# Ledger of designs, part 8: miniprotein binders against CRAL-TRIO domain-containing protein C365.01

Target 1, 355 residues: CRAL-TRIO domain-containing protein C365.01, of Schizosaccharomyces pombe (q9uuc2)
Amino acid sequence: MADIPADRKKIVQEGWSRLFSDIEQPSYIQKFPSQESLYVSFFEQCAFDDFDLTLLRFLKARKFVVTDSSDMLANAIVWRQQANLRSIMVRGENGLNQNFVKASMYFIWGQDKKGRAIVFLNLHNFIPPKNTKDMEELKALILYAMENARLFLDSEQNAAKGVLGLVDLTYFSRKNIDLDFARVFAETFQNYYPEILGQALIVGSGFRMALFEGVWSIGKYFLDPEVRSKVTFCKPAQVSGYVDSKYIPLSMHGQFDETKLYERAPPETAGIGKPENYEELDKEYVDAAKEFIRLTREWIYAAGKPQEAEIEEKRKAFKYECKKLWRKGVALRPPNIYQRLGLIDANGHVDWSKA

## First folded at step 8 (miniprotein)

Design m6 (from d4 with E57L)
Fold by ESMFold2-Fast, scan of step 8:
Structure m6 (fold): chain B 355 residues (1-355), chain A 82 residues (1-82)
Amino acid sequence: as target 1 above (355 residues)
Amino acid sequence: SEELKEEIDKLREEVEKLKEEAKKLGVSPETIKELIRKLFELLWKLYKILKETGDPLLLMEIIELMREISKLLEELYKLRES
């Protein structure tokens, strides 16, 4: 459905050619339990918005150097398998450490003045884990959060094509600081979730802002300069320039109270999801991934030929069907809190009237 | 706590020495690289002390010095690019 910019068509075609070459290498395939699991990972990575728009995010992140961009995407596809993202998403919220879930380290709600979904980052609720099990469980929560944030990045629903991170420093303290942990997740965010951040607001004043700035003097070097340029420091009074009072936290004299949302959210009653529920959908994902690759190769080959327009229309229609198929996978997941609150429907479509 | 204050005072003196070195005319690329390396060493030492101290006044001194080092690093990176 989505049209790629005309000036980017050739580089998108080059990107796909390189990626298909990479993922068909025996050394790459052997990193997966099966070739089918590779196609499932590929589909889950790329079909959430539009295959070409997904590739464009990786192209932008590597300054349109085709080899670097395609290798980055190939690495993201295998990383999904290695990080157990499928298992995390299949199991859902009830598969996570409930103490970490209830700590409210983040919440996604509403839109900023540019139409970007707001991700509230409550650093004061982050306490570095003291043992290996808790650390792995906290990592699972963060990956679950990143995967659900992708639901707000759908280009048909999000004209601004990114999120606004809002870091409320009102209650921030030394106990919330772990630069080793921050480095690992900065790296994960940059390598595997390129171009999801539109802007990040670090909001505070006085001592707590000074404390964050001190730590940021080291932490900013964990970030690529392009990502770092998206970070804005501001005082609470300046937040109204970005966000309506309805979505300014109570701590900053706004109207947003996320605790009321947690209190009225229906409990998750579907339980922990099971892999066997996805067996038929996984077959459809494999078939769709293979067909996308076949159509894309045909599209590349047809460039400048009489059949180009016909192939291009067939490919566009098929990408639309893939997006619908990906949404069936969202519907099989145990409902996340945003689905239970009605902000997102069962298929992952956002209803902004509910915020 | 008195030992930590003495350590912070020593680190502050080291920062001042690095600032003076950075002001010299015709600073070489090798000197800039070495200054950047030393400034990062100081930042990580300050971060370690920041995690240890419970004294609000010492904490503010550490933060102020870290922000000062950060400004100097930004100037040195600009100088490298020019």
Scores: ipSAE 0.690, ipTM 0.886, lowest interface PAE 0.9, mean pLDDT 89

Design m7 (from d4 with E57Y)
Fold by ESMFold2-Fast, scan of step 8:
Structure m7 (fold): chain B 355 residues (1-355), chain A 82 residues (1-82)
Amino acid sequence: as target 1 above (355 residues)
Amino acid sequence: SEELKEEIDKLREEVEKLKEEAKKLGVSPETIKELIRKLFELLWKLYKILKETGDPYLLMEIIELMREISKLLEELYKLRES
C-alpha cells in the first residue's frame, strides 16, 4: 500500500473533510436514486486504488486548491451515476455495439521503458458518429475503455506514473477526424479521469503527420496546458527511445501485432451481465464507504493526538481491504479481452509476464 | 474546387491582416482577445474546408495556414501572460 507523501497529509485531510461535507448535503444526495447508490458511486470512484492517491489525482489537477479539487471529485462521483458507468461495466463487452468493438479503436498492451501501460490509440479505425444513437454507443465504448484502463493504474504496480498513449498515424486519414467528438472526449477525460496520462506519443511523418498537426492546431486548445505538455510528436524511428521493439507496431517496423492477440483471445461467452448479481456486493460497498468516511474523520480528529498512529494504521489496513473488495466487483463482470488473454486475472490484477 | 480555392485565398488574406495587427507594439489586452477570437474563427473555417476537399494541393495549403495561425495564437497567449 502506497503512503501519503508527508507534505501532503494536511491537504488530503482538508480535501476529505470538504468532500464529506458536500456529499451529506440534501442537494447533492438528491442527484442519486438513493443514498446507497451515492455510496456505491463514491466507492467505485475511489477504491480501485488507494483512496488518498485517488484524491491526490484530483488535488494535482486543481493545483492543490482544496475547494476546487473536492468539488471536482464530488462532480466525478455524480457523473458516474449520470453516465451510467455501472450499467456499462456490469453489462460488459457484449452490451456494447459490436461493430464499434470489432473496429479496434484502441488496445492496451505491454509497458513502456518507464513501466507505464501502453494504450494504443488506433485513430485510423475511428469512425465519426453520424447520429445521436451512434454518439451514445460510441461514448459507451469509450467509457468502457477508460474504466478498464483504470485496472492498469494500480499504484502498487505503476508507481502512480499513469499510462503512455501511443497514436500511430501510419493509416490516419481525413475520414478519422471529428473535432467535435474530440472536444467531448477531452472534456470527459480531463474532468473525470485526472492525472491518468503520463505521456502521449503522436507518431508519424510526411502527409499523415502534417494532417494531424493541422487539426492539432485546434485540438490542443481542448487540453489544459499541463495535459498538453505531456504530448510528444515523434517520427517512427524515434519510438524505440520510449518503447521496446516488442511493443512497437508492425507499421513502424516493430514486433507488435494486435491482430494476433484478437485471433488468440477466447470469445466472450459470459453474455450480458445482470445487475441483480451485484446486490450483495452493493451492500458491502455501502458499508465499506461508510466505514472509510468514519475512519477518515477519526484520522483527521486524531491529528497531533496520542491515538494518531493507531488510527493511521487501522485506516491504512482498511484502505487495503477496500481495494480488495472493489476487485470482487471486477470478478463479477463479464471478462474483458485482457482477462480473456490472461494479461489481467479475474480480480483485475495485471501480470506483465503475459505481455 | 475553384470555389474552395477562392475561400482559402480569402482566409489567407485575413490571416496576413491579423499577423500585421499582432506585430504592432503595445497591443491592448482587448485587441489581443479580439485577435484570438478571430484566429479561432478562421481555424474552424479552415477545418470545415479540410473536411470537404480531397484535393492534395488545397489540403496542404489549408494545413500550412492552420499551422501559421497556431503559431500566432501561441505568440498572442504569451503576450497576454506578459
Scores: ipSAE 0.694, ipTM 0.892, lowest interface PAE 1.0, mean pLDDT 89

Design m8 (from d4 with E57R)
Fold by ESMFold2-Fast, scan of step 8:
Structure m8 (fold): chain B 355 residues (1-355), chain A 82 residues (1-82)
Amino acid sequence: as target 1 above (355 residues)
Amino acid sequence: SEELKEEIDKLREEVEKLKEEAKKLGVSPETIKELIRKLFELLWKLYKILKETGDPRLLMEIIELMREISKLLEELYKLRES
């Protein structure tokens, strides 16, 4: 497992101490159907990557103010339960509205020159939801997409932290604009998926870029200033400075044809996943979450003491075991499109040789 | 539509009035807050019109006015932080 930066050890320990205090409050616990569901949510939030690096994403998002950072993480853990994230992921792609899936509003493929996974945002495929049912189904698709994006944030595989968002404006039009939806999406991403975005490229020229800039006059205020600073406007010709031509869309005179990838993807034939398949895994997740909390408290107590190094090594080994255990959950899910294309294996490991 | 163009022209006049108010020396924090509120109201009105019109010339006028308001908002936020 990756080591936390030496100069961040103390604040990481302070962050965990505050979080553990917060999640033990009766007012917090009552937000979950059971104490077990709280531990499952905690485990799923943190175990996909190194626990400490996950906490560091929340610390960075709140400028290393421990109380704000820990509250943000505690809110993310309960939000996972309230948003039915587990149900969405267990059910898989076939549990989603297939018209929204087929619209291809979002796709992950390839790496930029800094090693960040590229998230293509196909705004021209976004049609505003017509009613509350469509809104809920579109939100489910987007949450499914965000959760799968976490597979590309594995610090052991992705040396550069975060993703590169690429917004291709080639076919962008007024039909694709819904600022009310954009606000909800921006709030969700910022509050519950901090420090995932490394940089966003808004790529276009002429009228379509001017149209986006007009709408951006309002939309930029949905974003925290730190997130807003990661947005770069550029012309198609400038994209080669960030991304090799093999990953630049055909619409921008590169070689990337996402249609070809969708054509090659085998259909999802596993069907809708069943919650009962996870009962044994949930018990393991609960036990692992409790052990991580216990071991982390022991680690904090050992700071500056003779046994510190021994406890640090044991805790590091246990974090590795937790990550392996979390990947068993990924393997139980119906295969996502990236697994079906071979970019991600059954356990959620990215194989960039397939891109 | 001629009616939409007239509506856009009126919004442009309102933006110019807010620009002049923003130039006054010693603008108070309360005045800055009120100017920001009014500018966002204008942006949302322009956004509504942008969704309704299919005329490319009117669309460009709306976009340019929105960009102008955006620039003024950036100046007001800088002034508020000072």
Scores: ipSAE 0.703, ipTM 0.893, lowest interface PAE 0.9, mean pLDDT 87

Design m9 (from d4 with M60L)
Fold by ESMFold2-Fast, scan of step 8:
Structure m9 (fold): chain B 355 residues (1-355), chain A 82 residues (1-82)
Amino acid sequence: as target 1 above (355 residues)
Amino acid sequence: SEELKEEIDKLREEVEKLKEEAKKLGVSPETIKELIRKLFELLWKLYKILKETGDPELLLEIIELMREISKLLEELYKLRES
C-alpha cells in the first residue's frame, strides 16, 4: 500500500480533521437523503486509490491550503449525491444515451512513454447540446467517463501520476465548439476530479490548429493555472516522442484504430445494473467509512506518542481492506468497454499486457 | 457577411487602441485590470462572430485577432505580477 510522503503527514492529518468537522455539521448532513448515504458517498469518493492519496490530490489542487482543500473535498462528496453518480454507475453504459456513446467522443487505451494511460479526446465527434435533455444526457456520459478514468489512476496498478490526454485536431471544426459547455465541463473537472490530468497534448497543424488556438485564447482561462500548465501544443510528427506508434491514431499515420475495439465489444453486450444489488455493499461502505474516520482520529491523536507506529500500521492495513471493498463495488457494475475488452478485470485492475 | 466584416474591422481598431495603452511606461494596476477586462470583452465578441460566419477569409481574420488579443493578455498578466 502507498505511504504518505513524510513531509506531507501533518498537512494530511490537518486536512482530515477539517473534513471530519465539516461532514459532521447538521447543515452538511441535511444535504443527504440519510446519514448512511453521506458515508457511502464519502467512501466512493475517497477509497478508489487510497484515502490519503485522494486527500492529497485535493490538497495539491488548492496549493496545500488546508481549509480550501478540505472544503473542496466536502463539496465533492455532496456533489456526487446531487449529480446522481451512483445511479449513473449502477445502470452502466446501457443506461446512457447510445447515440452519444456511439459517437466516440473519448476512448482510453494503452500507455504513453511515462506509463500514463492515454485518453483519446475526439473533439470532432462532439456536437453542442441543443436542449436541456441533451445537456443532461451528455453530462451523464462525461461523468461516466470520468468515473471509469479513475480506474486508470490507481497507484498500485499503473504507477503513473495521471493520464495523458491526446486531443486529435485532424477533423476538428467550428461545429465542435461550445465555450459555454467547455466552461461547465472545466468547472466540473477541476472541482470534483482534481489531479487526474498528467499532461494534455493538443495535436494538429495548419488551419485546424489555428482555429483551436483562437478559441483557446478564451478557453484557457476556464482552467486553473496548474491545469493550464499541463497543456502542450504539438504537430502530428512530434507525437512519437510521447507515445509509441501502436497508440498513435490512424489519422496521424499510426496504428491505433479504436473502431476495431468497439467492434469487438459493442455496447449491446453490457447489461443494466440493479440498485438492490448494492444494499449489502452500502452497509459495508458505511461501516468502513466510520472505522476509517475513527482510526484516522486515533492516528492524529497518537502523533508523537508511544503507540503512534502501532496505530499507523493498523490504519495502513485497514486502508488496504477499504480499497478491496471499493473494488467489490466496481465488480457489481455492468462491465464497461475496457472490461469487455479484457484491459480491466471485473474488480477494476488494469492489465497493460492486453493493450 | 459585409456587415460582419465591418464589425470585425471595428474590433480590430479597438485592439490597436488597447495595444497603444499597454505600451505606456508605468501603467497602473487599475489600468491593467481595465485593459484585461476590455480584451476579454473583445474576445467574446469575436467568438460570437466566429460562430456565425460562413466566410473562410473572415474566419481567418477573426482567428488572427483572437491570437493577437491572447498575446497581449499574456503580456498584461506578466506586468500585473511584476
Scores: ipSAE 0.681, ipTM 0.887, lowest interface PAE 1.0, mean pLDDT 88

Design q2 (from q1 with L90A L97A)
Fold by ESMFold2-Fast, scan of step 8:
Structure q2 (fold): chain B 355 residues (1-355), chain A 120 residues (1-120)
Amino acid sequence: as target 1 above (355 residues)
Amino acid sequence: SEELKEEIDKLREEVEKLKEEAKKLGVSPETIKELIRKLFELLWKLYKILKETGDPELLKEIIALMRLISALLEELYALRLGDPEAIEYAAELIKFAAELTGDPELAEKIRELAERLEEL
C-alpha cells in the first residue's frame, strides 16, 4: 500500500475526522435507506484504490481546505446511492440503452507513453438528448463508463495515476454540440471523480477544429481552471508524441482495430448476481468500513504518542485487505467489454500485455 | 439569411470597439469588468445563432467572432491576474451581470463562471 506523504499526514487525519463527524449526523444518515447502506456506499467510493489516496484526491480538488474537501467527499458518497450506481453496475451493459451503447461514444484501450490508460471520446457519435428519458439513459451510460474507468486507476501499480482523454475531431459536426449536456457531464466529472484526468488531447485541424474551438470558448468555463489547464489542442501528426501507434485506432491511422469493441454485443445471459451474494458482500463491506473508521480514529488519537507506529502499521495492513474485498464486488458484476476481450480479469485487474 | 448577416456584422463592430477600448492606456478595473460581462453576453448570443443558422458562410463568420471574443477574454483576464483581489472582483461583477440579463439560461452560465473564478 502507498504511504501518505509526510507533509500531508496531518491534513489527511483532519479530513477523516471531519468526514466521520459529518456521516454520523442524523441529517446525513437520513439521506440513506439505512446506516448499513451508508457504509456500503462509503466503502465502494473509497476502497477501490486506497482510502487515503481517495481522500487526497478530494483534498487536492478543494485546495486542501479540509471542510470543503470533506463535504465534497460526503456528497459523493450520498450521490452514489442517489444515482443508483450499484444498480447500474450490477445490471451491466444489458441494463443500458443498447442504441447508445452501439453508437460507440467512447472506449478505453491501451496506454500512453506515461503509462496512463487512454479514454477515446468519439464526439461525432454523440446525438443530443431529445427528452428527459434520453438524458437519464445517457447519464447511466456515462456513469457505467466512469465506474469501469476506475478499474484502470490502480495507483499502487500505475505511477501515472490518471487517464489520457483523446478526442478525434475528424468527423465532428454541429449536430454533436450540446453545451447543456457538456455542463452536466463536467459537473459530474469534477464533483464525483476528482483527480482522474491526467491530460486531454483535442486532435484535429481545419474547420472542424475551428468549430470545436468556437464552442470551447464557452465550454471551457464549465471546467475548474486546473482541469482546463490539462487540455491540449494538437494536430493529428502530433499524437505520436503522446501515444504509440500500436494503441491508436485504425480510424486515426494507427494499428489498433477498434471494430472488435464495436461488434461485440453483451452476453444475453450476463445476468445479475444473486441477491444473497450481495447481502453477504454488503455485510462484509459494512464491517470493513466500521473497522477502517475505528482504526483511523485510533491512528488520529495516537499522533505523537508511543503507540503511533503500531497503529499505523495495523491500519496500513487493513487497507490492503479492504482493497482485496472491494475486488470481490467486481467479480459479482456481469463481465464488461474489457473483461470479455481479456484485457481485464474477473476481479478487475488489468493485463496490459493483452492490449 | 440577410437578417442574421446584419446581426453578425453588428456583433463584429461591437467586438472591434471592445478591442480598441481594452487597449487604451489607463483602462479602469470597472471598465474591464464591464467589458468581460458584455463579451460573455455576445458569446452566448453568437452560440444561439450558431445552433440556428443553415448558412455555411454565416457559420464561418460566427466561429471566427467567437474565437476573437475568446482571445480578448483571455487578454482581459490576464490584465486582472496581476492583482490577487482581481479574481474575486471579477467573480462578484459577473454574478451581478447575471442578475441584470433577464435571460435565465445566460444568468445560470454566468453564475457558474463566477463560481469557477472564486475557486481559483
Scores: ipSAE 0.365, ipTM 0.676, lowest interface PAE 2.8, mean pLDDT 81

Design q3 (from q1 with L68Y E74A)
Fold by ESMFold2-Fast, scan of step 8:
Structure q3 (fold): chain B 355 residues (1-355), chain A 120 residues (1-120)
Amino acid sequence: as target 1 above (355 residues)
Amino acid sequence: SEELKEEIDKLREEVEKLKEEAKKLGVSPETIKELIRKLFELLWKLYKILKETGDPELLKEIIALMRYISALLAELYALRLGDPEAIEYLAELIKFLAELTGDPELAEKIRELAERLEEL
């Protein structure tokens, strides 16, 4: 487990104190079907990587203003329940609209030179939905993608550097433009997945780059200024400065054969996961969430006292156990494409030697 | 329709509340950014209503409110935060809205407004 930077310890403690007070309010609890479902949502939001690193992402997104940061995190926890994220993840890839899955609008593969997982965005495969049903099904795919991207943010394996987004404009055209959709995507990304993006490369040249730049002059209004600052425009030849050619797709003149991602459909016999399989796990998640809150309050109280070091070690060990427990939930999901290809194991651990 | 008019009136009320919030003493830069984000959200809701209405009078009312929100965004970004790129953002946004109106005369007047904001 990563250590909290010494200069951030106090504000992390203040952040937790505020969040715990907020989530224990009757008005907040009433937003959930039960108090147990609140703790499950809290655990799923925070335990995937490291509780403190998760809070730090929200703190950074709000420039370390504790009240704004804690409110943002509390809202994300509620949003997970309202957006039915558990249902999407339990049902897995086979629960999605297969036409959207087969379009291959995105994939995750390899690492950049800073060790960040790469999310390739194939905008030319995006055809804007024309009706509400299709739009909702596309949103489900995007949420599924964002949740699986969290597996690549494992602090133990990736030092919390975020991801590199890579947008390939090679076949980008006017038919791929939808500013209304871009706004909804930007809103969801910024509000509920803060500080996940380390950098975004917009890769292209000639007419297609000029077309994208025209759209970007309007679309950038949907992005927070800090997110805009992470966007870099570059030509195809400049990509090698960021990413080794072994991870660049063949379609971009690299060495990675991305067609194996396009050919491997989920097997029908894998089925769709079922909520009833999570009953015992949810009880464990609730107990772990409560114990984390208790230990964290004890840790805060111990600041500057003789028992501080002992409590910090117990809390660090418990955070590690929580991460292992969270991964039991991953093991209950139907295997995603990266698990089927061997890049990720059944418990969600990434093996970069397979990339 | 009467329902669309009521929706527009409701959005106008929300804009005035955000304007008053922005004027409070001790407002943090992060609060200002959140207010700007909410104003963009309201602007986009108005655009969606614009796409649905065939009523020329409602169309005029929607466009007037969209212009008003764009002016408030200019004030928050450029005048209160000192961000020099805010004027560029608003000019491009107004040009985008002009193209969406489908009215060449109104589009030209909106472009003129964008050019005047660039001079601020």
Scores: ipSAE 0.000, ipTM 0.162, lowest interface PAE 12.8, mean pLDDT 79

